# Ledger of designs, part 244: VH-VL binders against q9vpl3

Target 1, 224 residues: q9vpl3
Amino acid sequence: RGKINIQRPKAPHYERARVVAVTQPKYPELPKAKSCFKTRAERTQQQQENPYNEIIAREVRNWLDHSRLVAFFHLSSITADDIFRVRVQLHKQNLHLKSYGSKIIEQAVKNTRYEAIVPLFHSNHCIVFSPDPEKTAALLRIVRRVPQMVLLGGIVEETMLSRNQLVAYAQMPGLHAVQAQLVQTLSQAPGHLIQQLQAHQNSFVQVLDVHAKNQMNEETPKST
Short names: E, the ipSAE of ESMFold2; O, the ipSAE of OpenDDE; V2, 0.75 times the mean of E and O plus 0.25 times the DockQ between their complexes.

## First folded at step 8 (VH-VL)

Design da68 (framework fv_anetumab)
Fold by ESMFold2-Fast, scan of step 8:
Structure da68 (fold): chain C 224 residues (1-224), chain A 121 residues (1-121), chain B 111 residues (1-111)
Amino acid sequence: as target 1 above (224 residues)
Amino acid sequence: QVELVQSGAEVKKPGESLKISCKGSGYSFTDYWIGWVRQAPGKGLEWMGIIYPGDSYTRYSPSFQGQVTISADKSISTAYLQWSSLKASDTAMYYCARDEGIYDSYYFDYWGQGTLVTVSS
Amino acid sequence: DIALTQPASVSGSPGQSITISCTGTSSDVGGDNYVSWYQQHPGKAPKLMIYEVSNRPSGVSNRFSGSKSGNTASLTISGLQAEDEADYYCSSYTSSSTPWVFGGGTKLTVL
């Protein structure tokens, strides 16, 4: 990026002013004094918001601490009415659908074993919590009918599971001891699992698109 | 144990209506999908449609959309396949089959014994 | 309307291994792990043999295995026995116009 050096002989002052105006930034340049006042107001606002963010982050940590089942979803475009219907259906099964901003999630899981999940929340997302891991099958049956919700992975009995591992967990006979043994077996490669979740950013979009299309095809289109 | 029991064989004339049934037992009926699969004499399997009994949500194969109606009565754990007007080409064995209904898992784990429908004049 | 492509018949001798192919498109067989395999004896209902490409249900012999490469799935039966003589159908969920498709079926003859 260089400065415009227009040295046109006999160019009117109006012509030069017009060229300079075209190269001006969209936002007017603020005087240093006004800029300092704006920055100070922003700092005051940010400090005022920090306690609230910590309170919500603590709420998220409480949900994580009290939930033996946590499932992470990408949300494509969905109406408030449709998501409300899903929330009601999930609540009947003791499944709690929550949505939190990415910065709040990051703050909640910072310095915990779950820091690796932060990249999952860069786009529109939601989380389902339950104290009962046996509800994994019920959860996945409900979301099979919601094409806008795409499963990313989850946490069961404090063990991080990929999408495929969580689906496999849901398919087990419902014997808690057997499920606990499977979770322990799956936890033998947690480093590989975390890297797999983080490394699939570009193929991730393809997987989400395929799943969204498969879920949409499973649903009957509503015609007038 | 999980079992799907279908209604008995039917012999009908073209133009008659028919409703056949598939009763599930040994599991939570409203938690699983029920699919219907047709097999014409000496031919292969054809998927017709599927229903989720919990809310009666249905999906049909394009070949069978408007030709049949799939329904379910969760109070008696029974799914139905219905024709308003039978054709000779509807002569086939009809199977019901259970789909576990879990996210990203699509297969039929248990099958009914089949209902033979014969349509002739 | 678009069914998965299987050979009409395959044959083998007792103790041998055979493979049955099932070819589809990138939207079904070539997509996610949506392939299942069913065994049907004459006059009987189909029985699930393999689900999600390679998983075996409880009660199915370990002689049956499934795999997939690109748009082609394969069912392999090792140590062939007389009771394996049956029709075999592949099936896949599809993200295109027909949500479920079946293959045309393969008749296995044990000589």
Scores: ipSAE 0.189, ipTM 0.590, lowest interface PAE 3.5, mean pLDDT 79

Design da69 (framework fv_anetumab)
Fold by ESMFold2-Fast, scan of step 8:
Structure da69 (fold): chain C 224 residues (1-224), chain A 121 residues (1-121), chain B 111 residues (1-111)
Amino acid sequence: as target 1 above (224 residues)
Amino acid sequence: QVELVQSGAEVKKPGESLKISCKGSGYSFTDYWIGWVRQAPGKGLEWMGIIYPGDSYTRYSPSFQGQVTISADKSISTAYLQWSSLKASDTAMYYCARDEGIYDSYYFDYWGQGTLVTVSS
Amino acid sequence: DIALTQPASVSGSPGQSITISCTGTSSDVGGDNYVSWYQQHPGKAPKLMIYEVSNRPSGVSNRFSGSKSGNTASLTISGLQAEDEADYYCSSYTSSSTWVVFGGGTKLTVL
C-alpha cells in the first residue's frame, strides 16, 4: 500500500510497542466496574457488530447484486506490488479485484442464497467482480500469470459454477446459447458446489504436501 | 485476419548477440499471450517461454531461463526473443505463436512462419 | 525436456484410420483438459489440430478427433488422405511445474 494516498493506522512494531508500554506514564486506573470478562468469542461477536463491518458488508452485497460475473480465488502469499499490477490489468477489462475479511463476507451473504460459499473464505481469498460475463475469458488469461491466485469457482448470471465449469464457460462461443446449455447440464445445489470447490482447494494443498515430501526425500537420500 | 510475421533468417558466429521479432496483426495484441517455441534441426518442438504483452510479464521454461530474454513492445504489436551470446547449440528454427488458452490450458492457435537461426564458425 | 511419450512413426493407407498416442503423467496429460495436438508439414510452421483434449478449431477436418484415458491422450485420423502425411506433436500444460511440454513427435506416412 505505499503507493496509496490513504494511510491507515498501523499497530507499532512489537519491540516498539513493548518499549512504549514500559516507558509510558502510569495513570490511575478507572474504578473497577463489576463486569464479566469477555471471552474471545464474545469479542469476535462484538467486532462483527461493528458499524464499519456492516458498511463494508453492504458494499459486498452491492457488488454481488450488480455483478453478472463473480470469481472466487484462494490467495497465497503475494507482494503488494504484484497484486497491484494484477489489479491494474483487471481494471482495464472492467474486472474489479476485491479482498474482504471472512467475517465481512459471512455477514454480507448471511440469509442469502449464497450463504453456502462462506466455508471457501476461511483461508486467504480474493474475489473478482464484473457487470460483464463476456469478460470471463479475459479474467482467466490475466490471472493465469499469478500462481498465488488459485481459481475456486464463481457465479455467472446468478448460477454457481465450479472451477472447471467456469473455465468451460469462458471457452464456449455464442454466450447466450452456452448459458442455456449450462443451465440444462450444470444444475447444482449450493452444497454440492461447495463440496466441489473445497475438494479443489484440498487437492491443491495435497499437491503441495506431496511435492514438499518428494523434494525432502530427494534431498535426504542425496549422498555420498 | 490474425497473422504473426517473424523476422528473416539469421547467420551468426558463436558469442554474437541476436534479437529476432514477431509482429502480430489482426487482433488486440495486448489481450493474448505470445509463446516462443524452438525446433532444432531434425528434432521436435521445445517450449521456451511466454509473454503477456499487456504488462510484459514473462515466464520461461527452466531449460531457457537465463539463456534468452523475451520482451514485447505493445506500441508496435511486436514480441522479441534475444540472446546476449549465441552458441552453436542455439542453431534452430524459432517460432512465435499466439496462446489462446485460458487459466490452466495452453494452446497456440496462430503461428508465425518461423525464423531460422544458424550459429556456426 | 520432452516429458510426453509418442511413437516415432505411424503408417497407414488412404481411407484407413490411424491413432497416435501421447503418454504423460497425472500432473499433465492425466490432470485435466491440458492436451493439444499440432500438425507440421515439412518446411512449415505447426498448425493447431486439437485443443483441450477433444476440441477442434474452425477449419480443421472432422476426420481428426482427440480423446484421453488416464495418462494417455490419443489423436485419431479417420479416412486417411495423402495430405495428412506430416509430423504430429502432442502438448500439455504441467500443473506441478506450471509450464508447457511437448511430445517427441510422430511421423505419419501415408502409403
Scores: ipSAE 0.464, ipTM 0.723, lowest interface PAE 2.0, mean pLDDT 79
Fold by OpenDDE, second read of step 9:
Structure da69 (fold): chain C 224 residues (1-224), chain A 121 residues (1-121), chain B 111 residues (1-111)
Amino acid sequence: as target 1 above (224 residues)
Amino acid sequence: QVELVQSGAEVKKPGESLKISCKGSGYSFTDYWIGWVRQAPGKGLEWMGIIYPGDSYTRYSPSFQGQVTISADKSISTAYLQWSSLKASDTAMYYCARDEGIYDSYYFDYWGQGTLVTVSS
Amino acid sequence: DIALTQPASVSGSPGQSITISCTGTSSDVGGDNYVSWYQQHPGKAPKLMIYEVSNRPSGVSNRFSGSKSGNTASLTISGLQAEDEADYYCSSYTSSSTWVVFGGGTKLTVL
């Protein structure tokens, strides 16, 4: 029983072929389906005119304007699950992890003070936003668990910081702690100053006393 | 003031299970990594591993991977080190310590008083 | 594997300056500024003396200083005092590893 070659069916009998030929509905040539692949130019134009991109860009700007801490990370082959876990931990600290396309970032920061960050977004990246700059250390402790998150730099109190500067900033005592230390130091300063002033006075008196004693000894006539 | 208080000395036999504790106070327990360090009698310090109490993420030294379990209960600000089956070679002083390091830096700024574990037949 | 080598012992007289070295086997130890030093008195827990090569924690005497050259980190104690007699340990983390390593420790004796 010959295997029915489904790929090359035997030509039907001549009469059947004629009937099939006549009964075949002449479907108008389906308009050449515009390949769903928009040319790079069409994609670029659609991206520029996409109201959605503008909305997202505004969102990014809003985050930048209202954040006192912004940290930029490169993502190197990180899994969605890892990102999610980190996001949850960050969120507990009121740190907000967001990811945006490079073009959106460019649009968002164009003609703003943040334009300098554009070069940081050449690959997969995420941004962490916080209203509290004191959370920098907490941020860096959390991201320690994810080597795939590479710190690129950040913005703290409207100042752009390199990676190293951001780490250094995180290691600094908080403003209040520094202020407390300053107050403590200043409170101790008068005591030290008084001691130093007294020490100098005492030294001066001692020198004068020695001088006076020496003069008295010189004035004692050698009673021959 | 930051303080780490560890559980008391333990005397055990080989094959027994053990769980020792380290309670942190004076700081936000969930915000700092906690590490464990072993010191055998008359020997140096050995880094065992660390835990982030916020979500109990752990990292172990290769030498201690699978040999011990580090855990934490953030509700009571306590970290744990546990053995399923003790060996005589586990006899040592065990320290917990707060890891102050950030990002790629790892260092311990506050230490517990240590827990002496003695495993003898 | 990261290994840190310390001298077994160092000695000095009161008032002298001594240096304890910590040498890493990996070139990465020299590139990273992640060396810490700990002081341990007998029967006591270790105390952090230096972190990140040269930083002193609050409360640590300015007599203690840290430096690094190549793959060797150094702890220098100036004006040596009797109370400085202790064991000293260096530690390091490298980007190529996921764990911290301690040196073998150095016993400092004050003569």
Scores: ipSAE 0.841, ipTM 0.928, lowest interface PAE 0.6, mean pLDDT 87

Design da7 (framework fv_anetumab)
Fold by OpenDDE, second read of step 9:
Structure da7 (fold): chain C 224 residues (1-224), chain A 121 residues (1-121), chain B 111 residues (1-111)
Amino acid sequence: as target 1 above (224 residues)
Amino acid sequence: QVELVQSGAEVKKPGESLKISCKGSGYSFTDYWIGWVRQAPGKGLEWMGIIWPGDSYTRYSPSFQGQVTISADKSISTAYLQWSSLKASDTAMYYCARDEGIYDSYYFDYWGQGTLVTVSS
Amino acid sequence: DIALTQPASVSGSPGQSITISCTGTSSDVGGDNYVSWYQQHPGKAPKLMIYEVSNRPSGVSNRFSGSKSGNTASLTISGLQAEDEADYYCSSYTSSSTPYVFGGGTKLTVL
C-alpha cells in the first residue's frame, strides 16, 4: 500500500477537480491595501479641477505657513510598509510626513513665497513638516534607514536650503547651544583681554627697565 | 554629559551564550543610532552593526549577519550585543558607540569604554 | 571590496608636523566626503578627532586637521606632542551594504 505522500497529494480525478474548482468560494480579492501614497498616475488622475483640490491646497499652505522646518524628499520605489514605519517614527518626533500631488502643490504655492519649491515636485515625493527646526537632525537621522527617501532640500525658518545646506544646518549646534557657547566665550574674553593687556604692560615695563639700565651703564664714567 | 557605559569583562567557553550591554546617558537615547565595533587583540576596528533604539531597527555588517544579535531597551537606555554560541574567534574588545551622523554621514562621536570578551576552552 | 589603506606606522619628533594618509578604492566614490578619523590610545576606546573630512568635534585640539585629495584623505597633526602617540584609524561611508569601513590603523610614534 503506497505511502500517501501528504506533501504532494495526487491530483484528484478530473470530475472531482471540476467540482472542487466550481465549489471553491471565490473570495473577493482583499482590496490591496492601497498604500497611503498614491502612485503618480493615481495622484494625477485625482487632480482634476475638483473643489477637493482646493481644500487640499489650503491644507498644504497651512502646513507650510505653520512649519518652521520643511523637508522635501523624492521617493524611489518605496513600499507602503516602509513609508508607514518611517511615518510612525517621524510622528514620534513631531515630524509629519505628507504626500501631495504636484498640481496640488503648484496650486497651493502659486503667488506665494514658496513658489520656488515647485520644481522639486516633478516625481513621486513626500514632505516632512515640523514646527521645530531643532528636529532637523532627528529627521535626517531617521531617514538614514530609508534609502528610497532622497533628500532634495528644505525650508528652515523661512529660508530655502539646498540638500547640502540642510545637512549642514542639521549639524550645527542648536541656537541655545550656540548662545551658551557665545556667553561662555564672552565671559572668558575679559580674562584674556586682561592677560593680554597685562602682558603688553609687562613687556613695556621690561623694555623700559632695560633702557634705564642701559642708560645707567652709559653714565658710569670709565674711571681712568 | 553624553556617556556610554558598557558591561564588564566576560570570560566564556566556546558554545556558551553571551549578552553584553551598553547604557547611554546624558542625551535622548532614542534619537541617535548606536553602533557596535569589534577589535580583536592587536587588530583594527571592525564595524558589526547599528541599531535605532526608538524602534529597534537594525543593520548588520555582512560579516556579522546571523552571527550576533543587536537589540535595545529604550526604557532603560540600553543597547545589547548577544551571541547564541560563542567561538574562540569571538575573543575581542567590543565597543558601543553613538552615531551622530545624519542622512548619508556615518561617524561615531561617543564611545563606550569597551567590553573585553575572552572565549577560551 | 571597499578598503581603506593606511600606513602601518608613522613617526615624528615633538613640534613637528606629521600626516597620516587614508586611501580608498575607486568603489568608494560617493562617500568621499564622509571620512572620519579616530585616535586610540593603548587600552582606551577610540576618540573621534575629525568627521566629514575636515571638521573637528568640540574639545579636539586645533593641531588636528583633515583634508582630502582625490581618493586619499589625510590627517595632519601639527606641533606634535608626546600625548599624540596613539593608533589612528580612518573611516569612511560607503554606499555598499557596509556603510562603515575602517582603515587598518596607523601607529604614530613620537620620538
Scores: ipSAE 0.749, ipTM 0.878, lowest interface PAE 0.6, mean pLDDT 86
Fold by ESMFold2-Fast, scan of step 8:
Structure da7 (fold): chain C 224 residues (1-224), chain A 121 residues (1-121), chain B 111 residues (1-111)
Amino acid sequence: as target 1 above (224 residues)
Amino acid sequence: QVELVQSGAEVKKPGESLKISCKGSGYSFTDYWIGWVRQAPGKGLEWMGIIWPGDSYTRYSPSFQGQVTISADKSISTAYLQWSSLKASDTAMYYCARDEGIYDSYYFDYWGQGTLVTVSS
Amino acid sequence: DIALTQPASVSGSPGQSITISCTGTSSDVGGDNYVSWYQQHPGKAPKLMIYEVSNRPSGVSNRFSGSKSGNTASLTISGLQAEDEADYYCSSYTSSSTPYVFGGGTKLTVL
């Protein structure tokens, strides 16, 4: 059909625009227009506990209950494409990378044996779940390429492990008796372990400050 | 038994292209990083780059970024190091090696036998 | 320029102990258990002797040991034997962009 001149789009004259606006059909999408009362009620309801959060919290509890390996990471700024590539590689090893908001994590672990992990999630984070604890080495090799993901610690066979303990566990040959003995040897009281994991987050914040300062210094290039 | 087998020695002229190989066996090839290390005649070891064979994710040393291409074919458990245009200064022994490091340690536990590349006119 | 400093050569007699040093900075050698050591005989590929500062792979003689003090890592060979004559390289993580940096290498001569 006819050729359209894209260099000179012709808008309707003011009078035609007014007529078209008045005669345009109205297709309301929502069932009813909002009143002042409904607007206030909707704002009040928005401030209440979100039922959607309980559904996601249940999902998190299911992951925790069905996973023999759970690893916790601090996550700094990373592109969607980069994290997606990592997720795909992890999935091939039956490792499931998940990201949840801090409030959802708190809601999920409230009144459970995992309640002590809540302080780990006050900053940006992600969690990897797996039913297979023998995949710990594969997990840590894959995430090593992602400097934005910093290991904080984990749970193996329902035992909370610090960063160093989880790395040590990953180095074991995979013999069940040897792994069970190592987990028993490495295990610590939950309160003490949480303090250590939280201290690692604080150390990471200090490292970020040093990195930011060094990056500012590096912004001053040398002339050739 | 873990083994890395590299392709045979190459003699090339400046400006020619070259692709050398490193085949892994005795382990799950896609579960370990493969690195390439250069050694000029009578000189020390110099890391060139590393690849994750599962998705061919690569990292290069700043000295070798843009000079070489590292790739992998996971279906045949083989990693490659390639030059589009060789220089006389590329004359060296080239090793591939498997990184056994778990998280915050970086070391090569198994090495290929090496591929000698000689570039001369 | 090599970031890790090793002596060019070291020598010893059979039965003696020798030590090879590898000096870096607080962010590499001094930072964590980043140091590994490789043995290379003439015309052969390098062989891992020590990883994570002090650990030995299976099959490496217990005469080889590694240690670290501050920014200097050390490879010690006790009961020196003729077959120990080789080049020795240290390696360390330095940064995410340079996760493998090798020292200049040390030639060990067994007199």
Scores: ipSAE 0.526, ipTM 0.773, lowest interface PAE 1.9, mean pLDDT 81

Design da70 (framework fv_anetumab; at its last look DockQ between E and O 0.44; V2 from the best seeds 0.63)
Fold by ESMFold2, look of step 9:
Structure da70 (fold): chain C 224 residues (1-224), chain A 121 residues (1-121), chain B 111 residues (1-111)
Amino acid sequence: as target 1 above (224 residues)
Amino acid sequence: QVELVQSGAEVKKPGESLKISCKGSGYSFTDYWIGWVRQAPGKGLEWMGIIYPGDSYTRYSPSFQGQVTISADKSISTAYLQWSSLKASDTAMYYCARDEGIYDSYYFDYWGQGTLVTVSS
Amino acid sequence: DIALTQPASVSGSPGQSITISCTGTSSDVGGDNYVSWYQQHPGKAPKLMIYEVSNRPSGVSNRFSGSKSGNTASLTISGLQAEDEADYYCSSYAGSYTWYVFGGGTKLTVL
């Protein structure tokens, strides 16, 4: 008799999710609140079939195009109260915490140089956008309270930075402070100049690259 | 320029309540964590807890959870450490300190002058 | 409270180099965790000397250096001077609910 390849897709996982959905109270149904008891597979399928995915992808493209700072985090389970408090504190610093499905991210970065970020979004994640790259230190100070948000890296002035590079960027002084420190170094004895420059060379190069990108972007706007 | 100024020394009896203060100036008070550190006479430093004044989010050392209350009033750039009922063993110097660390770094860059609390009969 | 392990005292003569150790576990000092060091003169507040294992704040003499190997961090003071006589504390991150664990402290005596 014909063998049905009993594909066990997510049946055990699917059944657990359905039991949870049945037993969870639906009493507080807020306006515009849709059901949130679906499995991850069902949510992914709905995203694939939802005609609004392109509209949301355009929103993400707009965030990417107008944000000079983008930070990527892996996100594990967290209470709604904790993430809400963090979102409010980030917002006060003009830092915007967002989360999007991986399919939407794929649509948003398609045919851009940012396609390489898509693998970061195959697991639970969140993204912080900001027009203010100088707010990177504030971002990283606030997220210390959220061990569930694990920094993966970011984009500063269209330059992709690893986790360690983004942290190093956040710790660097402002452009004026870097310039003053360079003047101090040059005014010291010649024999010590090389020693001090080598100590700052990576930081100095990275700051100049970011600020050169800022000057280049400000010179050629596309929104006007 | 960054300065943390603590309230003056206190002499108390066991069972009394106490609230000591730490006023920050010279920086954006709500953007930096403020910690409290205890030092019993002749002893070392012990971290008690920390607060983010922007929303008063607190984290306590397991050794001090439930023993003290840490709070802040961001409108006057002031953090507080409070006991509801002092014990003789609470006799110590108490420091507030600003944490300058980001992401995975935790250290205190500026310290208050300390508040001596003496609890005796 | 659990403290990181430091020697109770160390001593040295002016001009010598000395090293103060700070030993913990792979959950605090070990791994990728950062260590900081504080100097405290009698009757004074602690002062940050080293952060993130080896970085010096502005105004701290380059005679102070920090390092870490395995579960042990070290503070080295070269060219020992009389004003270096103080108590020294290390501190490490020890987990999401224990952001700071201090060592027991080391009394440095300059002979």
Scores: ipSAE 0.617, ipTM 0.822, lowest interface PAE 1.5, mean pLDDT 79
Fold by OpenDDE, look of step 9:
Structure da70 (fold): chain C 224 residues (1-224), chain A 121 residues (1-121), chain B 111 residues (1-111)
Amino acid sequence: as target 1 above (224 residues)
Amino acid sequence: QVELVQSGAEVKKPGESLKISCKGSGYSFTDYWIGWVRQAPGKGLEWMGIIYPGDSYTRYSPSFQGQVTISADKSISTAYLQWSSLKASDTAMYYCARDEGIYDSYYFDYWGQGTLVTVSS
Amino acid sequence: DIALTQPASVSGSPGQSITISCTGTSSDVGGDNYVSWYQQHPGKAPKLMIYEVSNRPSGVSNRFSGSKSGNTASLTISGLQAEDEADYYCSSYAGSYTWYVFGGGTKLTVL
């Protein structure tokens, strides 16, 4: 009786093989373990209707509505430490550096006058808020140290400004300084006008005096 | 009026330490960058470094990195330049200057009167 | 390293117009707003004459003007006066590592 080679069982008859193939339990594919690392895209999609997002969106609106200076920055490979240092320094100047998700910003500014800023927030970004538009120069001096903070533009006194316009604004003398200069200029103008007026009057009097003297000389009869 | 006043001339020997000062007045000292510029006798201007007095953030020229230390005391509106060990080659006029530039603009609008440092054996 | 090249010396007669050039080694030298000019009299501190290529600070004579073409910035002094005799330095932003670079300086002599 030939030793049944248990190591190489004869292939089952074709019909048996078919039955075995059909009767094999189809186990549902184990759900691919959702890698803990949600892609940036997946993270962005799940942030839809979180009540928390509404709260943050309101906060953003509040900042926008109460700020006279808003500056938008792109962040390019900046370290947390660098951001922190800048934030602290800005805070000392009553400049508030905030970072929000693009979706939150979109939600916050939807159907508002600020809707035009949405395209600025496609990448890593931060916003600096201030109640004082005169702090624009200070802001730009502080952020100069961080090349990774790229100025995109801003809002000053409810007017949206490009990067170049914002820089130009910062270079202008403060309103008070301009006002002071104007006052100074205006205060000097009357003095000049008065001098001119007086000069004309004096010249007129001189002409009259000369005329009077000439008339007196003509009336003196040559006593032949 | 904006003014930068530097400390007086110094005569030192090689190996000695030195700290010179630059006092700012007439403006908000903490809001403007202060730079240091070296001028060797008969030579041109060389940028050494710069400091933001508001938080003492400092940046150095690569040529001067590790050779000098720039610091500031905002309480007395004063910036400092110091050497731990002077060399004869450090003999030069040293200027402090205020940077007025904004964001991507870099220029010095006000300068100190300069401090002459002479290092001789 | 970005270097700025200036002529060693320039001379002119009173009343003439002279130009001092400042040429950068890189096209990046002199972004549209990075060039400044300084005047230095013997034994005196430098004085800012031009900033951002063409802007004059308050108190600087309108005889001084700045321009830029390509990688060359120019300082023009019109109506040359004896008091203009000095060393002139151009400066520019040199990049992330070197914020400031100075030219070698130009000695202006008024003949």
Scores: ipSAE 0.780, ipTM 0.895, lowest interface PAE 0.7, mean pLDDT 87
Fold by ESMFold2-Fast, scan of step 8:
Structure da70 (fold): chain C 224 residues (1-224), chain A 121 residues (1-121), chain B 111 residues (1-111)
Amino acid sequence: as target 1 above (224 residues)
Amino acid sequence: QVELVQSGAEVKKPGESLKISCKGSGYSFTDYWIGWVRQAPGKGLEWMGIIYPGDSYTRYSPSFQGQVTISADKSISTAYLQWSSLKASDTAMYYCARDEGIYDSYYFDYWGQGTLVTVSS
Amino acid sequence: DIALTQPASVSGSPGQSITISCTGTSSDVGGDNYVSWYQQHPGKAPKLMIYEVSNRPSGVSNRFSGSKSGNTASLTISGLQAEDEADYYCSSYAGSYTWYVFGGGTKLTVL
């Protein structure tokens, strides 16, 4: 409550009583107590920034470093059983579907040439990794069946590609050397590419909403 | 070069089973989707369903789900459309058609010549 | 279920231009570049004329062009020739349950 150098032990006096009351410490301290509390969002952010997240971020960097094909998808609501079936089908083609929190991805690509992809992961997402870029066509034919997964773009041979560029790459038959040359020809500066990928994300989110609505409308007529 | 060749015309009675075929040549059969499209006499085109021969994945139109079965045999580059029990309303020209369908393309670039199926009692 | 809407018929004279419309909804024709056009001569299989709204396959005359505005796609044929007389069908992706939906078809008569 307070600290007073010397007090008269048994003589109450108006001025001394006032000084004692004013100098006494407060607890609990309401203003400080209020500032010490955090929202769930703030606590979640702190947890994502802990040392354990760096271990997962290193795993993501390892996947990026050892994968010649990386594809980015927006992911709408999907059941655990459905995504498991997709994972199994992709695994048969040496395609590895992973989901990581946006902050872990940001931490993984920070100070790398891929830092520009971070905005793609602010919404719900998933990533497919493969050491084999020839599997791009197989990947896209599989995800064509999964309306909840919408292609945003990718990285092939360490080159960032828009959705349209990745689809064009998938359509190219031929040798790795020819495909690598095409990748270099199709590639864009990271800033320009991200702008294109974000535009396609918005367009594809609209298309996905349209598909979901059409799916519901197609189900309704069958109720007779 | 690329060609889809369909089986010959069929004349059947209601209740009979039928299986018609579509053979692809001049391309990698397992890398393209094969769709089936129906055309009733004097009417327009109607999509029935599609198959990816590489893994036999099928997708049916809501109107034809449970009415027909689509299958494929990779070893002979042939897709099939079959009925367990034909109806008079199944009388139509049936086309098979190819779609590259890597991602979100939805069009048929090559078509078979058609198989006429007549079902009458 | 609900097919795309096309006029039943259209006509023109040799050398003129005609346009065939194909109207759907924001969920199919209006959604993305899903529209394709097919030509069908009597007794023959359909032939792809336009894909992804405006692209022409190799071997298709540049007299054929495609476009769309909102929920309506259009096939335009310039310099009409007698061999253009056929039925024309539009098609579009219409959702995860209906990967392909066709228009009712338009009979083109070259007078």
Scores: ipSAE 0.516, ipTM 0.734, lowest interface PAE 1.6, mean pLDDT 81
ESMFold2 (binder alone), look of step 9: mean pLDDT 90; pTM 0.934
OpenDDE, second read of step 9: ipSAE 0.711; ipTM 0.861

